# VH-VL binders against RecQ-mediated genome instability protein 1 (rmi1), part 12

Target 1, 235 residues: RecQ-mediated genome instability protein 1 (rmi1), of Schizosaccharomyces pombe (q10160)
Amino acid sequence: MNQTTTLSTELTELGVRVQNRWLQSLLDYLAKKHSTGANTTPQLVMQYLVASDIRESTTSEGAAPYIVSEQHNVRIENTMLLQIVRVREIGISIVNQLEYLNDLEELKKLKGQKVIRLVHDESGDEEQNDDDGLTEAQDAVQKGSELKKMCRLILEDSNGQRFWGLERKPIKGIQLSTKLGTKLLVKNVLVRRGVLMLDPNNTTILGGSIEEWDKDYFPKRLIEELKGELSKTKA

## First folded at step 3 (VH-VL)

Design a6 (from r7m with heavy chain F101R; framework fv_mosunetuzumab)
Fold by ESMFold2-Fast, scan of step 3:
Structure a6 (fold): chain C 235 residues (1-235), chain A 123 residues (1-123), chain B 112 residues (1-112)
Amino acid sequence: as target 1 above (235 residues)
Amino acid sequence: EVQLVQSGAEVKKPGASVKVSCKASGYTFTSYWIHWVRQAPGQGLEWIGWINPYSGDTKYNEKFKGRATLTADTSTSTAYLELSSLRSEDTAVYYCARHDRYEGYSYGLFDYWGQGTLVTVSS
Amino acid sequence: DIVMTQSPDSLAVSLGERATINCKSSQSVLYSSNNKDYLAWYQQKPGQPPKLLIYWASTRESGVPDRFSGSGSGTDFTLTISSLQAEDVAVYYCQQYYSTPTFGQGTKVEIK
């Protein structure tokens, strides 16, 4: 009967526990902004949720139940909703990562298409290209697809607690270019020395982002961050 | 329908503080961020910062960090800008403006503005 | 900070004539994830606050006459008034909202 209660229940079945105050604010906003759309769906609410800051939009019931960094060999049975703060590739040297990222940025400049990231698929037949500039750009893109080995994430819960997650098995959609603020559902996860042990069976990617975190981040600010990390290692 | 009504003109001495109010009506106060922008007489617009009335979170232009304080009172639908350590260069019209936080305008697109508050700093 | 530069500083055109204002950003304001340009245009008349005219570089705000149009992408943007009317005499500002908001210095439009 109460649309807020019905939507909240339906979202809980999807693994998302929204703040009642946030949901009511969104419903009031939608009604007043368009004076239409009285029939708000869980799918529409999810579109706004995955673009939100979960510290504002969701309840502590979806948060980590304790200080993760202090735990060892503990399983968190409950489903957590988390957002990605940072992604790092730890299976590949920073020098090799910077080589790829600088090539990717240069490719965008050369083609005048700074918003497009191109992946060249040559699995069918071999391409023999005599244009050196184009061949070099294609090589840079191909190198990028080879750079995924093992990602480590900084994750944040609805209470603002930050902790590490480690990709124990490849998770499709987790890579250096994954947008900051992307939402994850993590269930039945093992914590080992303060780190969540992530794999495809315990991790579901909901998508989304936080625009303030993500704009101009990949690859420009990521390059700057990695150069800073490299400098500290050599200093 | 939508209105942002600001407090009246202020005259202050150098070194003083000023607090300007912005009372919102005609919409859900917590669904929009409030930004503050100033304009020196005959000059351009300069962004000061924003407040999210829902959470109380604030963000400031680095030029004003430590001098500007943004607050909001949801019970009265009123946002406030307090600016301390005033200098003659702070003489300006100060505007509040609303930003639709749900539509992804991240750092501020301003669809409605207050009428402005003139703050004069003179010795 | 992203620096916004407008040209010209002032423009005098006859009633019914086309007025064109340019705006350049020191960095791209195009966000690749949503393919949107975070660029707005405002009109300000003496003694009044700015009024939003255009957002997302080319989207006209509700209630704004269709003689106002925005174009451009990335770093180079244009506001066009196809047939200037007396009520259009104002200062026009471009603004980026890609990062910390910054405004152009303004272009004053007046009648010849």
Scores: ipSAE 0.613, ipTM 0.804, lowest interface PAE 2.1, mean pLDDT 87

Design b1 (from r7m with heavy chain S31D D57N, light chain S33D; framework fv_mosunetuzumab)
Fold by ESMFold2-Fast, scan of step 3:
Structure b1 (fold): chain C 235 residues (1-235), chain A 123 residues (1-123), chain B 112 residues (1-112)
Amino acid sequence: as target 1 above (235 residues)
Amino acid sequence: EVQLVQSGAEVKKPGASVKVSCKASGYTFTDYWIHWVRQAPGQGLEWIGWINPYSGNTKYNEKFKGRATLTADTSTSTAYLELSSLRSEDTAVYYCARHDFYEGYSYGLFDYWGQGTLVTVSS
Amino acid sequence: DIVMTQSPDSLAVSLGERATINCKSSQSVLYSDNNKDYLAWYQQKPGQPPKLLIYWASTRESGVPDRFSGSGSGTDFTLTISSLQAEDVAVYYCQQYYSTPTFGQGTKVEIK
């Protein structure tokens, strides 16, 4: 039995239509790196697929129909595989988002300083002060995670077509920190003025990322992007 | 086994264009990205860009955008670098190199290299 | 742009002795999510293309002799040749692949 045909069929049942050449390339790679005959499972293929760019790893059979901004109240019944290009929180002001993200960046720096102190064995014991600055950063992070309201996404299909996606109801795992290139399966979705109306019933998060897109993105480059967007909204 | 064989040396005048080829053999051409890297005489290595032969997708070093064009012909398993508006500073050995993108990195790590093509730009 | 700086520019070592080459990046090439350093080492002999020796800072490419080893993390990296052989005379380059690829200026290794 051809491994490519068997795996392709099994992945299609999961809503993923892989390119035969991409799958053959992966099988060759795995055989070379593991010497001999590790039986490749659909689960292992999915691990590599969710880390891939679906424009290169999947076929047009899983692509979205051509969607234009003038299409209103159109339902796409078929299952689409999409990857996240950008996430924005539109239910919270950019000013409040920047305050939260700057606090996260400061927390990362403070954690770095704490690691240095641990190496020097000076702070191996429990902390004694609540006002050391770290607890304030922690509180800001915790408050920020509670501030999620409504995300707007830029999504991309196997053909490179991009769409707006709007979170009509909260979807667990969709937030500003969601990795770029994360894969979604979207089924039976309503389109309003070219925007995909997403909710937990029509959206399944497969996970993953595209390393090139996501490396050093959150929160540093996101802060830079939001500052640029904020400057355009100033009167 | 795996080989990348490049076209022969070229001598060009300033303002001309050059097209260098890189023929792959010993593996499935569409399974690996091809990068282009140059080396000026007595100097270090400079990355130009990459092409995915399967999709035709490309990425360029900003320094070469507008002057470099990467293409691939899957029927002949050959990748091409075309560099336009040549200057004397473009005198270099141009290498193609293979990149295995399944190792979870999107930027270049080069496991096999072509032999190099010397491009000389002189008046 | 990540700038790669090697030291020394040239190194003369006696046969059988240890050769050490340093490479410094202008910013960290360690990706915290997977805890990997995006750093490679290449060997280039006169008239030949570069040959991959080391990737992920310390992983030896298949077929590379065990006298070659890589170490370091973040911004400071070292290539070590534990016992220099005649065939090791070459220019050695470090390369980061954390972002748009950049190479060090090279270190020429010669026999003393």
Scores: ipSAE 0.007, ipTM 0.559, lowest interface PAE 9.5, mean pLDDT 82

Design b10 (from r7m with heavy chain S31D S55R D57N, light chain S33D; framework fv_mosunetuzumab)
Fold by ESMFold2-Fast, scan of step 3:
Structure b10 (fold): chain C 235 residues (1-235), chain A 123 residues (1-123), chain B 112 residues (1-112)
Amino acid sequence: as target 1 above (235 residues)
Amino acid sequence: EVQLVQSGAEVKKPGASVKVSCKASGYTFTDYWIHWVRQAPGQGLEWIGWINPYRGNTKYNEKFKGRATLTADTSTSTAYLELSSLRSEDTAVYYCARHDFYEGYSYGLFDYWGQGTLVTVSS
Amino acid sequence: DIVMTQSPDSLAVSLGERATINCKSSQSVLYSDNNKDYLAWYQQKPGQPPKLLIYWASTRESGVPDRFSGSGSGTDFTLTISSLQAEDVAVYYCQQYYSTPTFGQGTKVEIK
């Protein structure tokens, strides 16, 4: 067997179907830089795969078969390799998320300075005060932990098809700070009205990122995106 | 078969509170959000709020803040709407509805509805 | 809040003829990232709860007859009943789910 054929077979068993050209280029690079071409493992290839754009590094065989709004209560049994385009927290109001993100950004820029905006206890202007409110956001900032309830994702397959994923049950590693381009393996997933119903049993996080997408994104560009979404809602 | 079955009609005096129930069957109760929508006789539909039975979190239409309370009991697969400080303008049919799709700050594409509960507020 | 306005308020159509209902939103309900219109249509018969007919502006809910069709994008939407049947007598509501849910005022469809 050629080395690329052997590695491709092994990677396929891990749910990843790589482009032969991409794999050969990687092996050539590794041989020159690390002198390890002959002993390249699937695990080493995966380290580079998760930092790649799967539209370039993987084949259509790992792509989603179809994701359209007419698909309701349809199960996709096959394993798909997907990358995260966007993460949104939909269980917490955009106003409360912006409060958290602005506080987080200021903490990083002005070391030792914490800005706290208190929501009026008797204010009926903000519906979410009694549910998750600003109290939960402030607690997260205080502890250095992340604000999380329920995430919605924009996912992309190897063909560049984009579709929604909803965190039906909490998945460790999925949160607003999850890097853009993070790779997921999704299998045996239920589709409802074109949305993938994600949970810990059907979703495996491989990690990684796409530097071009993620650079300077969290929290600065995310804040601007959320401000834009809030403006559309209030129009 | 999916069903949402609501409690019976209520007649209340101004200033009283009412609590309406919505019992779900035929699906996993915690997999779908429940919304509440009201309709005054001969008028249109007005959204009140939603509850996520899995997490227990809620969201309310600002018009109903401080007066509406949404709860859910997962052991009985039942959602509840309590509305306090009733006025004659609260006379309406109150519906629970199942939400099968959630999009960011947008909520509510309603695939199944309860039969409705008429709440009449009069002295 | 996004305001939904329907026209006409009432419509009388002969059996077998086309019924057309219009719905306008005060702002676009088209989301550019996924190119979807967050617009639904419901049918409500006297004494019954609303029933979902159309979602994503043009997708028919399972079990809904093909004579019902939705069209439009952005701020202007139409529900068409190509050949009105007796059982189609009802009030029809458009709804946006792009933001906090809001409904049109309803269009009553009656037999002429």
Scores: ipSAE 0.000, ipTM 0.417, lowest interface PAE 15.3, mean pLDDT 81

Design b11 (from r7m with heavy chain S31D H99G L109Y; framework fv_mosunetuzumab)
Fold by ESMFold2-Fast, scan of step 3:
Structure b11 (fold): chain C 235 residues (1-235), chain A 123 residues (1-123), chain B 112 residues (1-112)
Amino acid sequence: as target 1 above (235 residues)
Amino acid sequence: EVQLVQSGAEVKKPGASVKVSCKASGYTFTDYWIHWVRQAPGQGLEWIGWINPYSGDTKYNEKFKGRATLTADTSTSTAYLELSSLRSEDTAVYYCARGDFYEGYSYGYFDYWGQGTLVTVSS
Amino acid sequence: DIVMTQSPDSLAVSLGERATINCKSSQSVLYSSNNKDYLAWYQQKPGQPPKLLIYWASTRESGVPDRFSGSGSGTDFTLTISSLQAEDVAVYYCQQYYSTPTFGQGTKVEIK
């Protein structure tokens, strides 16, 4: 009985306040497709939540205060649910970042050409049946994230309000390759000159993405954005 | 049983408009997106757009922007495609098709299709 | 737009023999972050709408016979019918959903 009420309560304890209509729709979907509606867990709901747009899936109760962007040295004690709109590395020059990202783009291009050759004309390197070359590209991305110094984020709440977030201390999982739409819980955060001061103690990464935002973004679209930013500085 | 049932064949003159309906049954109408796809005689399939019946949000193929309008009526579980300024090359079978809402993407594959509506545009 | 090109345009196969249809995309439809290929295959018989056979390049839709299989990744994909049956005579289409959906031109499969 009242499975939506029980799940909503449990999700709220995790810092997530879902829209009842969204949750009911999800439960109906799961009952039809996976026969899991009766035994749906908060963890299963969370898997779908982190792939959603929180402007549509969650309520305003988890949103940031309206006037936070104009305040200095203010602490927001309540837990906020936010999604990542953009990630920038501000501790490394744009020129150096572009060099790295262009190398990644070429690596991805070479992986694509290798797959084409294997299927059509190339009898090539039949090293492994399950070797698609993506492991090397993923390793390169992983290694790139190890070169991170300091990230600045554009974050969005359930009302569509956008905020700057600055990494005061390294937060594992936040780097240029972090998926757009990744969900964060931010609690007891200091706001300085309209910027959320993020660190591992006040930031929890829930994961996920918004596929439409993230698809074809890293590194191709990011390179285009950074070139545009570089041109404004005449460098 | 999931079913998408479309309105009957239409014959229109160049410059006219046509409105095709697609009535859904056997599932919760607002849980899935409705896509529209056309197929000209002896030709391939061409995607027109989608509508989210829950929100009313729509997306259109650039080729059809300004000519196609997608709507949905949740009280009758019916989606509509209206195509204006008809040309002879708009002669085609028009299909509605169901896309999965919770796959985390704006585009998709289509698991159930309507039977199709033939629209003939001739003088 | 991503252009989908199928080969061959038509294929004649004897009953019980293997049929192979190829599909090429003008750019990769593999999303590296989730390692999924945004590719589907459909079967269309005269006077009928398309019927979904395969999605995510290799996942068979419920109720589709196991003689149908999909393979490939990135830009090159294959639909295989291991042992052609009479009811398999149809036109087959590949479709990408990585971006704005586009379809191949179709491959007509008929009995030799």
Scores: ipSAE 0.006, ipTM 0.510, lowest interface PAE 11.1, mean pLDDT 82

Design b13 (from r7m with heavy chain S31D G104S Y105H, light chain S33D; framework fv_mosunetuzumab)
Fold by ESMFold2-Fast, scan of step 3:
Structure b13 (fold): chain C 235 residues (1-235), chain A 123 residues (1-123), chain B 112 residues (1-112)
Amino acid sequence: as target 1 above (235 residues)
Amino acid sequence: EVQLVQSGAEVKKPGASVKVSCKASGYTFTDYWIHWVRQAPGQGLEWIGWINPYSGDTKYNEKFKGRATLTADTSTSTAYLELSSLRSEDTAVYYCARHDFYESHSYGLFDYWGQGTLVTVSS
Amino acid sequence: DIVMTQSPDSLAVSLGERATINCKSSQSVLYSDNNKDYLAWYQQKPGQPPKLLIYWASTRESGVPDRFSGSGSGTDFTLTISSLQAEDVAVYYCQQYYSTPTFGQGTKVEIK
């Protein structure tokens, strides 16, 4: 086996099937650009793969086919490589999410300054304790934490087929700020009415992103998308 | 088998409060939202609100906001609807229903329903 | 709120004949990203809770007889019972789940 074949075989054992043309282009690039200790390992290939669009870098050729649309209580036994198209928090109201995101965006504009943004005397706020009280969203911003209860994902495979994924149990690394294009390996997953039921046992986060999708997305463009969704709900 | 079993009929005077229970079995309680829907005698269905038992988050129909309170006890797999300041117009059968949502923008598709609790409000 | 309007209010059909119920939404319940209509149909018999028959406008719930079918998209939807059986006597409700849930006023199906 040559180097390309050896790397492809090793990655395939993990459920990642790379396109030969993409891998060869990467190897050519690495030969000219990478330096000290630059030995092409599966780990190094993965570093570049997670930053790629899997529609270009991977293939479903040789993987067992899966059909998820409208299926109910069906288990997909094989390993799927998927990238995140969108993340939505469905356990928290859109209004509360917008409050958190707007506060986060404002604090980021003041980066380099020690500014604690406290908003008190908010009428209609059931979380308000007193004039020094913080809402759930404000508390998260002050602590540097994210609002997280339950996420729903739009996922995409190497052929561009999209799937819905629901976080049925908390998965570390899945949250509203998770970068678009982040790669997941999903194994032995239950499908319920076309939705992949995700949990820590069946989902491995590989990381990464697609710069084109994620650029300027969080929180500014996400705020715009959520405002649009809120408008549809009120119509 | 999935079951939602509700508490028995209640008779209340105007101004009183009522608390209806809905005990879930046959599935993981925290994997589904519970909605409450009422039906006045001979009338249609009216949505009250939902609770996510996993997070405790709730959403209410504006018509019931301030009078309805939704809670859930995960240790007993039981959801509760409490409705205060009862009026004669609140006389209805109150249903809990399981929300099995599949995709973005699904706000309440109800695959299983409780048997209903008749609440009668009369002076 | 999205207003759901059903027609007719009541319908009398002979056994074995076709029953057709219409449902209109005040705005589109079609979501462009997934090309799905967030529209369901429920059957309610006297003294019982509603039972889900159809979701995504045209997908039958498991265990629902194939004589029940849903059609339509956007704002105009139809529930069809191709050959009415005695056990189909009930009130039928359409429901949107595109936003906060709202129901039609119901259509009572009776045997002629």
Scores: ipSAE 0.000, ipTM 0.473, lowest interface PAE 14.2, mean pLDDT 82

Design b14 (from r7m with heavy chain S31D W50R D57N, light chain S33D; framework fv_mosunetuzumab)
Fold by ESMFold2-Fast, scan of step 3:
Order: sequence, then C-alpha cells, then structure tokens
Structure b14 (fold): chain C 235 residues (1-235), chain A 123 residues (1-123), chain B 112 residues (1-112)
Amino acid sequence: as target 1 above (235 residues)
Amino acid sequence: EVQLVQSGAEVKKPGASVKVSCKASGYTFTDYWIHWVRQAPGQGLEWIGRINPYSGNTKYNEKFKGRATLTADTSTSTAYLELSSLRSEDTAVYYCARHDFYEGYSYGLFDYWGQGTLVTVSS
Amino acid sequence: DIVMTQSPDSLAVSLGERATINCKSSQSVLYSDNNKDYLAWYQQKPGQPPKLLIYWASTRESGVPDRFSGSGSGTDFTLTISSLQAEDVAVYYCQQYYSTPTFGQGTKVEIK
C-alpha cells in the first residue's frame, strides 16, 4: 500500500492537489517528530497544507489560467486554490481605517504591558479571568468587522501568478484582519478586467496563513502600508 | 544519513570576496530551507540569511544586505554563501544549517548543521 | 532586532548536580495566535557546530536525553540539566525565531 497515493487522492477530493515530494516530506516529519505516520489523516495533512506556501506544497493543476486586464466578462469554470497576499478595505477611507487600526495597536500595547507586568493582586484567579479588555481586543483584532464594507484582495496561485479579487458580496472570514496566506478555493468565477469577482457561492475559505507574511502584520505593518499608500495619493 | 558538508578553510585579504559551499545529502534538498550563521572566534552566533532551494527565494539579515549573496544549485544539492568586500571583522566560522518547513517555523530553527568553514581575513 | 541575554556567562557544576541557565528576550517571543514561544536551545562543544536541544521553549529534540528540559514563556526562559554528565560540558545558546533569528551570548557549563 502507498500511503502518499491514498492521501493525495483524498486531498484532491477536497480540492487540493499536493506535490508528492511535499506530502512525502510531511509524512517523514510526522513519523519522526510525532510518531503519527501510520495514522495520518487527510484532515491532519490539511492543517499543514493551509500553513504552507502553495507555490511549494501544491501542483499547477490547481493554478489559475493566465489572467490579464483585457479579460472582461470571462468565466473560469475550474476550481482554483489561491492564497491571500493582501487584503484592502476599499469601501472605507484610508484615513478612517488608520484611526481604527491605531486604536487597535494601542490596545495591543496595553495588553503587552499587562502580560509582562509583575502580578500585584492575590485573587487566586487567573489574570485572564479578570481581562475583559484583553478578550475584546483579541476579538477586534481577529474580526476587523467594524471595517468591513468591500474588500479587495491580492491573490496568488501555485505558479506564483498574482491578480486581483474583489468581494462583490460579503464573504464571512474576509476582512482586514484576515491572515496573510489564508487559502481559498475559488470555482466558477467571473473575471472582469482581470479581477476575480468573489462571492460566497464561488469562494470557500480553507483558512490557514503563511506565518512569515502574517506574524505581527495586523495591525502594525498594515498601518505602515496604508500610511505609504495614503502619502502616494495625497497631492 | 542527513549530512551538510562544507568547503574547506579560506584565507582572504581585505576587500576580497569568498564563496563557501554546503553540499546536502541524505534528504530531499528542495524540501528544506538552508540558513547561514557565522561565529567569530570566541564569540556568539550571528544569522546571515536563508535560501529556499526550491524557489530560490532569499532573506537576509539587514546587516549583510548588499554584501552577502545566497544561491543554491539543485542539480548538485549545494548551497552557496558569497560574502564580498571582506573586512577583518568577517573572520569567523561560517555554518550552513537546515530548516524544516513544518510546525509553522518562521525565520529559522536549525535541526542539522554543517561542520563549519573558517574564513580568515587578514592583511 | 530582538536581543537575547543569557545568565550566567559561565557556571561550574558538580557531576550529577543540577545546572540552570537563564535566557531573557528584549521583547516577547510568545505568538498569541498559536500560543507558542519561539525559543530554542543549542549545545556547542569546542570545534563543533551547535546541536539543537529544545524548541518551542520546552519541546525536546529527538535523541536528546530527558535530563535536558526547557521552561518559561514570553521573555524569560530556562534550560535545566537535571543531573550533569561529563559529556554535557559545552557552551549553551538560546535562540529566538519569532523574527530575524538572534542568539544569546552563550553560557559555558564546566565541571567543578
């Protein structure tokens, strides 16, 4: 029995076409570090897949066709596996977004001070049980829901091709706080002037991230990127 | 089984360039990042940069940008560090090290190391 | 860059006794999204490359004896050798991999 062939077939049914080299490397890793090689499930492989760079973990079979700005009203019927490079909120001014994001950054700084501070109170309870503010800050960071009107994405396929995606209808899980490297399955999508028209019917969020892209990105590095974009648009 | 074998010691004059090699064996070369770390005699460890042999993608420590160049040859499973404009403070043992892609590792965690290459820069 | 500071710079411990090495980071290396501490410990013997002992602050690398243990979180970390053996004489380095990798200055462990 060939475990990599069986897993590869099962993953393909989930819309993911992994490279055999990547899958074998993962199984070797799991056997060495976790002793789980014999019990590896498609779900476990998916956990690692969504944390990977699809340019390195998946085959070109899930890639987008060549997308150009001259393509208008063209439908891509095939299912594509894509990862999110950037998220922008285009329905809210950059100035208003920066006000909100600076508030979130200050909340994170407050949380940091509380975490590293020596405990002064003897309550017998965990500090986290007394931290309504920390939970609220974490929810705001995770959701970004107040800033959700219409997101535009930079998407990347397994061949490294980058193109735009526009949220035409609200898609749960797509907002400014969405992790960079999050994986999407996109099927039967309309292309208008080189932009993928995304909605809940053609987009499935698999989740995940690319840690190197996302670590400390939201909101600190996003703020810096938006300041740069704002400065280029101001005369 | 897994081995990273580096090229031999080098003696260079200030202003010269040096190119150190790191030949991998016992695993699939393109499944792991290769990092470079140096250690001046009697000093601590300093990260130089990394390369993904599969994509050719590199990242450098800001201190070495413009002077260090990382490359990889997949046909020979060999990674290279070239350091230019050498100065006496570049005298160090240079290590290549392997970084596994899994468990959400970012920036570098090194499970196997080369034996090191001593580069001496003196006038 | 995150600065890693170890203490002590050196220590002498009798065979069979406990050795404790501390490591402090200039900022937290705990990532809130996965609740993991991006901290590793390496052992380096003279003339040899470093060898990975501990990662994720407390996970022991395969083949590393159980007398080695890591603990701590955020900014303060400890490597403990519960019963020092002659082969454990080495310099020990902590390393963060939360961002651009940086190492502590090292702690030399010697037999009394």
Scores: ipSAE 0.402, ipTM 0.694, lowest interface PAE 2.6, mean pLDDT 85

Design b15 (from r7m with heavy chain S31D W50Y D57N, light chain S33D; framework fv_mosunetuzumab)
Fold by ESMFold2-Fast, scan of step 3:
Structure b15 (fold): chain C 235 residues (1-235), chain A 123 residues (1-123), chain B 112 residues (1-112)
Amino acid sequence: as target 1 above (235 residues)
Amino acid sequence: EVQLVQSGAEVKKPGASVKVSCKASGYTFTDYWIHWVRQAPGQGLEWIGYINPYSGNTKYNEKFKGRATLTADTSTSTAYLELSSLRSEDTAVYYCARHDFYEGYSYGLFDYWGQGTLVTVSS
Amino acid sequence: DIVMTQSPDSLAVSLGERATINCKSSQSVLYSDNNKDYLAWYQQKPGQPPKLLIYWASTRESGVPDRFSGSGSGTDFTLTISSLQAEDVAVYYCQQYYSTPTFGQGTKVEIK
């Protein structure tokens, strides 16, 4: 068994089915980059995979098929690898979201390129702020109004099929500032009228992003998208 | 060795379409994206778009959306740019260029280029 | 969307002397997540396609002579040729790849 089949098998056990061509190309790239002759681990492959577009790096071949239909309530027992296309907060009005996001954008300008995350109280599913080294920007965000209530996601699989996902219970790491292209493993998920019912027990966040989708997205382009959605609603 | 070899010069009338080819050799065609960039005589470089030959996925510069079509034939390791509704302003040398997407660049860094195809649009 | 402006439009430099080309972007091409500047430099000789010289603002492409160096960050970048050779006569372009790729107008380097 060569290295590509060994790595492919190990990644499949993690719920990730890589395209053989993508994996071989990555291994060739890594061999050129790492002069020391370093052996490639599944963890190293995952670092590159979570930064990739899974339509190009992964495949559904060998996985049990699934069907998501608006007409059926069904449980998909298989593990689905998905990437986040969009995140929306549906439990808070767009007007209130825009007020908070505009404040974050102004604060970001005061701190240069400092990334600011949406935060909520200690009972939330997000990580608590690191108290050590807390900046003025982070302190201001911490004192802002709660902006996490319930997220709706647009998710995409290795075949480019898109799905609605609804955060039925708070999931740590899912919020408006979650990077576009973040990878999720969703397993044993209930589907109601075509919507994946997400919760902490069926959703694992692998992380990552698609740079092309996410660069300069939060909060600038998100603000523009929300303003567009608000204006169409009022027409 | 890596080579991108483009089709020969074309002369077209306004309103016509042109299709330029870019044949890759010396590497696995599906492992790299192919971008298209043009250069009008005596002018700078202008990006048109890219194609991923493995998936067929494309991205276009908004200026060329609806007029440019990028395709790839994996059986012949050839990428194509078709530009429709030609205007005199489309007179340029058209280049294909290779991009290694594993480096995580959003839009491309071009390590190997074709020799260019001169497209002249005149009445 | 990002406008790249080079200066000067042309310069004449004696053989063995230093050539300096500047490039300014209309907005920062530094990405905070990876702390990299999405800026490249290309060399184009008459009748030839552009050739990649520098990427990530300061990383020299394989096979490019060490007399070529890139520097700068954010919005202001410089390409330096420490000791101009006859084969360096060309037009040089900066390119951002932070967003939809855009190029500077070019700087023509000639022998004095």
Scores: ipSAE 0.249, ipTM 0.673, lowest interface PAE 5.0, mean pLDDT 84

